# Ledger of designs, part 15: VH-VL binders against Uncharacterized protein AF_1118

Target 1, 158 residues: Uncharacterized protein AF_1118, of Archaeoglobus fulgidus (o29147)
Amino acid sequence: EDFSMDAEQLAVVLLKNTISNLEMSNKFVEILDNSGSDSVYQNLWGVIYGALAVMAVNNEVTTALLDEVSKSQELSSKVGDAINSLGENSTVVFGDVNGSKGLTLILRKESEVLQNGSYPYSDNETLSEAYARVVAEFTSRSVDFIVKLFSKIDEAWV
Key: E = the ipSAE of ESMFold2; O = the ipSAE of OpenDDE; V2 = 0.75 times the mean of E and O plus 0.25 times the DockQ between their complexes.

## First folded at step 6 (VH-VL)

Design C1 (framework fv_rolinsatamab)
Fold by ESMFold2-Fast, scan of step 6:
Structure C1 (fold): chain C 158 residues (1-158), chain A 121 residues (1-121), chain B 107 residues (1-107)
Amino acid sequence: as target 1 above (158 residues)
Amino acid sequence: EVQLVQSGAEVKKPGSSVKVSCKASGYTFTSYWMHWVRQAPGQGLEWIGYIYPSGGYTYYNQKFKDRATLTVDKSTSTAYMELSSLRSEDTAVYYCARGSGNYLSYYFDYWGQGTLVTVSS
Amino acid sequence: DIQMTQSPSSVSASVGDRVTITCKASQGISSYVAWYQQKPGKSPKLLIYAASSLQSGVPSRFSDSGSGTDFTLTISSLQPEDFATYFCQQYNSYPWTFGGGTKVEIK
């Protein structure tokens, strides 16, 4: 079967959506408990690919486990690096994990976004620097967050 | 010992297709990305795409997306690259190369010996 | 696409010389650069990744410096086995791209 999602889309979607397969969810917890090395993150990304295959087949989305994943500063840093691989016309959406604090930020280069909580980033700022700034803002407001990546504002990976 | 062994050299006519194999050994095949890179005579390296063997997920350089197909056979730990609609400018050595095993590290720690594909005019 | 401009295209040097090869990215790539050595008729071999991490088994005479857009591979004291073509690669942004290569010829 042809499947053309890339690692950046998979990493971001997993942070937004939960794994419906309980065995996969338990593997994430186990890997995170042993986190701190490149080999651990290699195993984590293998689990992500497996989990997203199951989610794509089942068309299922849940809200469990996202807070544990978002607590990993090392994983957050790796997601930031993945986000930095996006092109100038990409859109990054940050929203709080549980909707509890009502924060949603839309980050786009070279566009004026006039929605509440939306803003562009400048030519003097890389996408990874913009990501770090937004992460710091959510952290300062004690908000756990999710991230979505889009190639265009009206398109999203499902 | 990690080893990637590729199929032998091929001579093809314009408009045909070629399928190159890469047999992996010495590591868990399904746990690492497999990339394909080519090198035209006297030129630099050009990335074609990758496949993650466990899930079969592929990602292509847009330059090759319409002509390249990456597949794997997990039972034999073998990766394949098929390139269709061959032109003379596709004459190159084609390499399979193992990704670092970290999704953010798209550099290549082990390489196959290369397969020369010659497209005759 | 990010273009990697490598210079010089070739250099001839004596054993014991210090050799520097530069690589410039058309956009910022942080430290996501790798360097490869390719000997005639052979596949490339990884030398350095993440701008500063030496691959196991690679001699300490090889080093990288730089960040952002400008990177330099240095061979502090050239040996006969260092005859090869060297390539830089960025892996910050898709598609991953390579420099044009620098051929090092030992007299």
Scores: ipSAE 0.000, ipTM 0.493, lowest interface PAE 14.9, mean pLDDT 68

Design C10 (from C9 with heavy chain G99D L100Y S101R W103G N104F T105L G106S; framework fv_rolinsatamab)
Fold by ESMFold2-Fast, scan of step 6:
Structure C10 (fold): chain C 158 residues (1-158), chain A 121 residues (1-121), chain B 107 residues (1-107)
Amino acid sequence: as target 1 above (158 residues)
Amino acid sequence: EVQLVQSGAEVKKPGSSVKVSCKASGYTFTNYYMHWVRQAPGQGLEWIGWINPNYGSTHYNQKFKDRATLTVDKSTSTAYMELSSLRSEDTAVYYCARDYRSGFLSYFDYWGQGTLVTVSS
Amino acid sequence: DIQMTQSPSSVSASVGDRVTITCKASQGISSYVAWYQQKPGKSPKLLIYAASSLQSGVPSRFSDSGSGTDFTLTISSLQPEDFATYFCQQYKSYPLTFGGGTKVEIK
């Protein structure tokens, strides 16, 4: 229930460039290891990913953290290319090179009863189109969340 | 009732290190950042750094970054501050203090009783 | 670093007196200031935060005012338990910094 507080704390750490050291990189990996299948912590990883992507442009993250971002982007790209070959009820995973960690998205036919965390798609969409839309929507929400966190942080600084 | 209980007084030689503990009770340990602040005899308060008990992330005052190490043990709700390469100027009462805003730039609502560290030959 | 300058360093007062302590920041800190009371041999105790919010359990005779760079802690009618050292703290920017302290002494 304090997911948003945890995300704010991590955003503060990232904003202040503390996550760029090796010790913090190890703690970030430890968080991912310990999250398991808990949907709250899967969503937290998405926020961390968004924050790292923004900060990477400013060269504030270490090579180890940039590698995590790069691996996630590579995995999402490969899955996107393959999704047209998959049947209904496809699951997309963003994670490390082993595919064992990261954010999980579940695509479901719109006519089915939605489950928490499921992303619906309609008959007039291909799976590839649904994937692209879902990824764009999630990215937009993650960016909006980071912008809101930055506004709270700016309130303390200015 | 929130309590922060620190370890006992230490006497150390110059060049050695000291590790002070702070045991928290009466609240959820991982929900609040823990800060460390020192006070030399007759001097003001000086901020050392903070640790997030949930993730182990830290932030240090640049003055202490090369010598201070903050850690936690979640299983015992205990925070630690280790200070190395001790000098006579490090003689002070060291406090742990709970962050009121959980990791933002903040003020402190509860303080430990303090640990006197004396550095002398 | 933001320097916090307190004045006076010491003040002698009697029970019932109005005591005023000032704190000046070297740059603008808006309302991001907190005040602490410390009695001899004890840890600091939070009195006021965000320049105007009184901590739960703190008597209403304690108040503060100011914004930007100039801040004042006022004790409207000094009580025997108020003889202590008082510190201001800014929390607008790292590193967190404290004033030098003001000792309120009995006359």
Scores: ipSAE 0.000, ipTM 0.473, lowest interface PAE 18.2, mean pLDDT 67

Design C11 (from C9 with heavy chain G99S L100P S101Y S102G W103Q N104L G106K; framework fv_rolinsatamab)
Fold by ESMFold2-Fast, scan of step 6:
Structure C11 (fold): chain C 158 residues (1-158), chain A 121 residues (1-121), chain B 107 residues (1-107)
Amino acid sequence: as target 1 above (158 residues)
Amino acid sequence: EVQLVQSGAEVKKPGSSVKVSCKASGYTFTNYYMHWVRQAPGQGLEWIGWINPNYGSTHYNQKFKDRATLTVDKSTSTAYMELSSLRSEDTAVYYCARSPYGQLTKYFDYWGQGTLVTVSS
Amino acid sequence: DIQMTQSPSSVSASVGDRVTITCKASQGISSYVAWYQQKPGKSPKLLIYAASSLQSGVPSRFSDSGSGTDFTLTISSLQPEDFATYFCQQYKSYPLTFGGGTKVEIK
């Protein structure tokens, strides 16, 4: 059962985990913007703490899966192809920018853009390898954001 | 130089199958998607699907998914398109064409010369 | 499916003329459009991709303008070798779709 998932199943899990983390991160930014930076967030602390725990586990799972995918060039390319096909119908769109050595990853949930970024692309790196690296970086950054937010709330709490 | 060389014209009866080949040269075969596009006489272009030659992954236009099969032979850098259950409206020139790997790079920088498939009784 | 509508279906022009061909997508495709030239009995040839990137070896008289849903291919000064049929293609979403073509013929 260990990593016995096919490329399409891996693609679905990676997309779901990444989108969930980014959506949650975006919701917290939205809540903070609506409440004001100098407001007391006591009513949100339990929600943020719970979300942090879930996002941390989700990040560990996503990172472990991406690490495993990256060990196999064949699996990496096949997962990239599956993401490519699924992205048209769902959540992720990526590709080279104007035929250049650039990777642009746009993560969407329906009509909402959750993340948009362009990243360096190495001469000896496949698009699937670049995709795996960028997705892991996005997931890590969303968790880091929530950790920083939680630390700031905790620091202000006396 | 990059070249895509296709097999010769074919005449088929309704209900039969046709298999068209496309031999690639002048580039690393596994670094580009291979697509198939058809053009009925005097008509526009219609996309059939793509195959990743590296791993055999395919994606099909829903219109063709029950009848088209895309395959490759990496040892000969050759792509194949098989279309089954042929009808008269399948009479067209069939092209292979390559695109860069990636989601938003499905434009065709090199095309084969085309293979005329005629379906008639 | 994203429908690509080209106009006109044909245009008669003389050498030296400015020729404009329009392509309209049924929904937003950002800049993910390519243009092809096809001469009778020949395969299509890529002219422009990503709405503004000229393919290597293609003369600078070919250009595209537009984004979103409305795109225009312009030939600034028509040459004898430019009499051909031109097609637009979107690659934003599956299935990949093409315009109906515009035949540029000698006046």
Scores: ipSAE 0.000, ipTM 0.513, lowest interface PAE 16.2, mean pLDDT 76

Design C12 (from C9 with heavy chain L100N S101F S102Y W103S N104S T105D G106L; framework fv_rolinsatamab; at its last look DockQ between E and O 0.04; V2 from the best seeds 0.00; counts 0 for: pae E 21.1 > 2, off the site)
Fold by ESMFold2, look of step 7:
Structure C12 (fold): chain C 158 residues (1-158), chain A 121 residues (1-121), chain B 107 residues (1-107)
Amino acid sequence: as target 1 above (158 residues)
Amino acid sequence: EVQLVQSGAEVKKPGSSVKVSCKASGYTFTNYYMHWVRQAPGQGLEWIGWINPNYGSTHYNQKFKDRATLTVDKSTSTAYMELSSLRSEDTAVYYCARGNFYSSDLYFDYWGQGTLVTVSS
Amino acid sequence: DIQMTQSPSSVSASVGDRVTITCKASQGISSYVAWYQQKPGKSPKLLIYAASSLQSGVPSRFSDSGSGTDFTLTISSLQPEDFATYFCQQYKSYPLTFGGGTKVEIK
């Protein structure tokens, strides 16, 4: 349950989720890039829907987690109430600069986990190594995709 | 051992203000909300609001928003409730009560002993 | 505001009796109900939260049931220390509101 999980354990799970989402995003961009670049990139609505599709694929793990929450009446109610009261409880939710509560605690733990080279992501990578790899790949592929996308948009304005 | 120790009874005239203190001990003061609840003689309970002692953020029952002020002093682990423009219907026992920081768990596991505030002319 | 209508306002009972107390919310509150016991001259004491969880040190003769709008606190076998006033509280939405109370007294 949410209240029994150690903040460090939660940070590790969320980092693995983030890494997986970035990996899926990289793969989806690669598939779009290979599908027939001119036909995909020249259609303004196709480009918009393609970008939205990349965002939807990036949500797969988060959606699976939300789906499990939605199957529990009690957990669904807790999520809904937390959203409704977020603005009224923003300091509890987002925390302080020292990371003693809320999101800043989780972010501080994520940073501590990434600094520790012993946390595994897979048999051959630590969490820090996997995160660095997927961020570098995502950055490179996103730049290439954006350049191609806006080049096709610019051509359409001729 | 969690303890909430409130200031003593007060007698006030209509139109004045009162400030009730609540000193917390036996737990990390900044990790829990402090709520304020009142009980008029022979009547039920009425929630006034909460304060987050770590950041000073507050939430008030709309009924009290223009007259109630919740504050904390982190150095003394003390919460304060000030109620202004007092009238006879404000005569009640005022409680501080500890609540979980989760917004979905707004029930009160520890209560102060109560402070009787009497408003009479 | 969610109104909590508590009934009965009082009940006279003997030691060993089963006592039931009802709270009805003016709109659905899921399971976001807590129950408190208050003895004369004392602060309220938490008994049950989340409509089923007993607070530490609370005897198992206390239970509740219900979801949505209708909730019941049950004392299965009344003991001398149980003569008190009982309140329900909803915490689904602001402002937090309480029932009017039920006084359990000696017949």
Scores: ipSAE 0.000, ipTM 0.466, lowest interface PAE 21.1, mean pLDDT 74
Fold by ESMFold2-Fast, scan of step 6:
Structure C12 (fold): chain C 158 residues (1-158), chain A 121 residues (1-121), chain B 107 residues (1-107)
Amino acid sequence: as target 1 above (158 residues)
Amino acid sequence: EVQLVQSGAEVKKPGSSVKVSCKASGYTFTNYYMHWVRQAPGQGLEWIGWINPNYGSTHYNQKFKDRATLTVDKSTSTAYMELSSLRSEDTAVYYCARGNFYSSDLYFDYWGQGTLVTVSS
Amino acid sequence: DIQMTQSPSSVSASVGDRVTITCKASQGISSYVAWYQQKPGKSPKLLIYAASSLQSGVPSRFSDSGSGTDFTLTISSLQPEDFATYFCQQYKSYPLTFGGGTKVEIK
């Protein structure tokens, strides 16, 4: 139901919801895939995953993301370093955003199944492949939408 | 105590629509998905979709996407399922059921008592 | 769609019997399976979720085993209140799907 037109608003809901939903992250990917190769929607996908990944590893995440928006390569490197620091015995999942806690990105092997979200990768995808996909998205994205999304998020809170 | 109380049985003609209600109590209505599941007489369970009561966001089983509409009224903690273009094969008991927001937890811990919808000429 | 196939469709059993119900997914669902009990005229009741977690208030005689595609619900010593229809459900991917049900009947 016109979800592609509301992708930015859905991103605001996802990122600022007191209870974030891992399925909504998967739904965004589905919406972007269904919208085709439109670069605007692909940039929104990058913004969402960028924000979620940075939030998982840094409690100053939104400010850090905004401060680093002009440095898209540095943002990609920061996310890559964070994912590398989690170790190889991990599966990519996204969890709750509740107040100041932020979103938790956890990478775990399939044998360590978590009950708080479906995997953002298939059962056939390795941890290395999931990591490469996340890094590739941040590397290929424009950071302009990050500033716009977080500006809208800040407006919603005040 | 968590309770989901549904509206009463309905008899509808083919081609019409039905709207079933589900009133929630005993928990924070906006903290859980409300799912809808149906069961035709003597048959298994079939998932229709969910709604997030906090934002009104919905997700539908493709089979029902063109005919089902899920809505909520937060002020009364009530969820609604409307099904249009009714056919005889839509005769079923319709359940609302509570689920967690996470896709890893899309199982149903509390169910309404069910609403029998009969579609007959 | 992930198809959930239950067997048997019905089983006749006596109080004290060990009853097993099998559920097979058409593709891997890891541990994203739940089991429900439905008594005649009543709503389903959650028994087990995440393949191995017993819902609060559910007796310990109910257990599951399995992962990936093959899952088994076991009732170790059938009680009179256990005569019901049992359903498995996958929640690995959309649409959410259920098994066809297994009716546990008195012999």
Scores: ipSAE 0.000, ipTM 0.492, lowest interface PAE 17.5, mean pLDDT 67
Fold by OpenDDE, look of step 7:
Structure C12 (fold): chain C 158 residues (1-158), chain A 121 residues (1-121), chain B 107 residues (1-107)
Amino acid sequence: as target 1 above (158 residues)
Amino acid sequence: EVQLVQSGAEVKKPGSSVKVSCKASGYTFTNYYMHWVRQAPGQGLEWIGWINPNYGSTHYNQKFKDRATLTVDKSTSTAYMELSSLRSEDTAVYYCARGNFYSSDLYFDYWGQGTLVTVSS
Amino acid sequence: DIQMTQSPSSVSASVGDRVTITCKASQGISSYVAWYQQKPGKSPKLLIYAASSLQSGVPSRFSDSGSGTDFTLTISSLQPEDFATYFCQQYKSYPLTFGGGTKVEIK
């Protein structure tokens, strides 16, 4: 069977998953906003700082790992072969301008689904409607949250 | 009321082509797949393929991919099925049928009245 | 391809009878099955989809059951207008395929 046959189904699943993830994100922001404590935003800066610290350490580990790989011709060759394989299969993986295969096919199918507007998300809402809804809500909540978060930056370190 | 009205019966010679039309009304033409199914006399149903009228994408039964061509005219809400290199075995009633949902529920909630295509020497 | 083996090919019954039609899929199709009614000289009519959902306007005497590979259409009490040919259809995978049909005839 042609893989393209299932691409539309996959696109629907991916869109549903994206919508669901955004709903969860929106809910999380809602919970924070409704926590009733300004200290949540102050403490969140601590979390952000912690996350950045972890990322920094992770980068050090990654660098150390890459250095070790570079010391081994065998390991470097394996990495090189992987990159070459990806390059040689770039059309298969990423697709073409016509969206006939790979990721471009998936994106084309997602576009088709959204343009159609008839796919159901729930009994009362289409995928297109749901996606528009959560994106609008996400944008609104994100801006509000960012403003609140930054308004507390001077209090975060007290 | 959803209606699918097909073109009239056809009599064709072997090796020729036939193009059947299906005019849709009573619903948004571009919001549903249009499928084509045929039924040989006294036989079961055989799925030919579908077309997405909005996007123009198609998917064919492997059996027909080299001979069947599905098209639409959005301006007239009309779907077309062309079958080339006709054989006697292609003698059948051809139906257009609306798909309820595109990629998930591939069943047919409304059918055209059918078009008899007879292939005979 | 997924084959849908429908049985029986024909059944003679009387008004008021319980009629059962079976479809067996050559592989698992979950609940992606639909049932159609076709009268002579007419196009098929959708009765049931998704192995439980009645199409709008379809009498409640029609029901189906099953999941996986075995499916049944049941007419609890056959009415005069129910004499027709019935088909099952799978839409789990392409190509979409139909059963061979069951003709319900008057006894």
Scores: ipSAE 0.000, ipTM 0.592, lowest interface PAE 10.7, mean pLDDT 86
ESMFold2 (binder alone), look of step 7: mean pLDDT 92; pTM 0.941

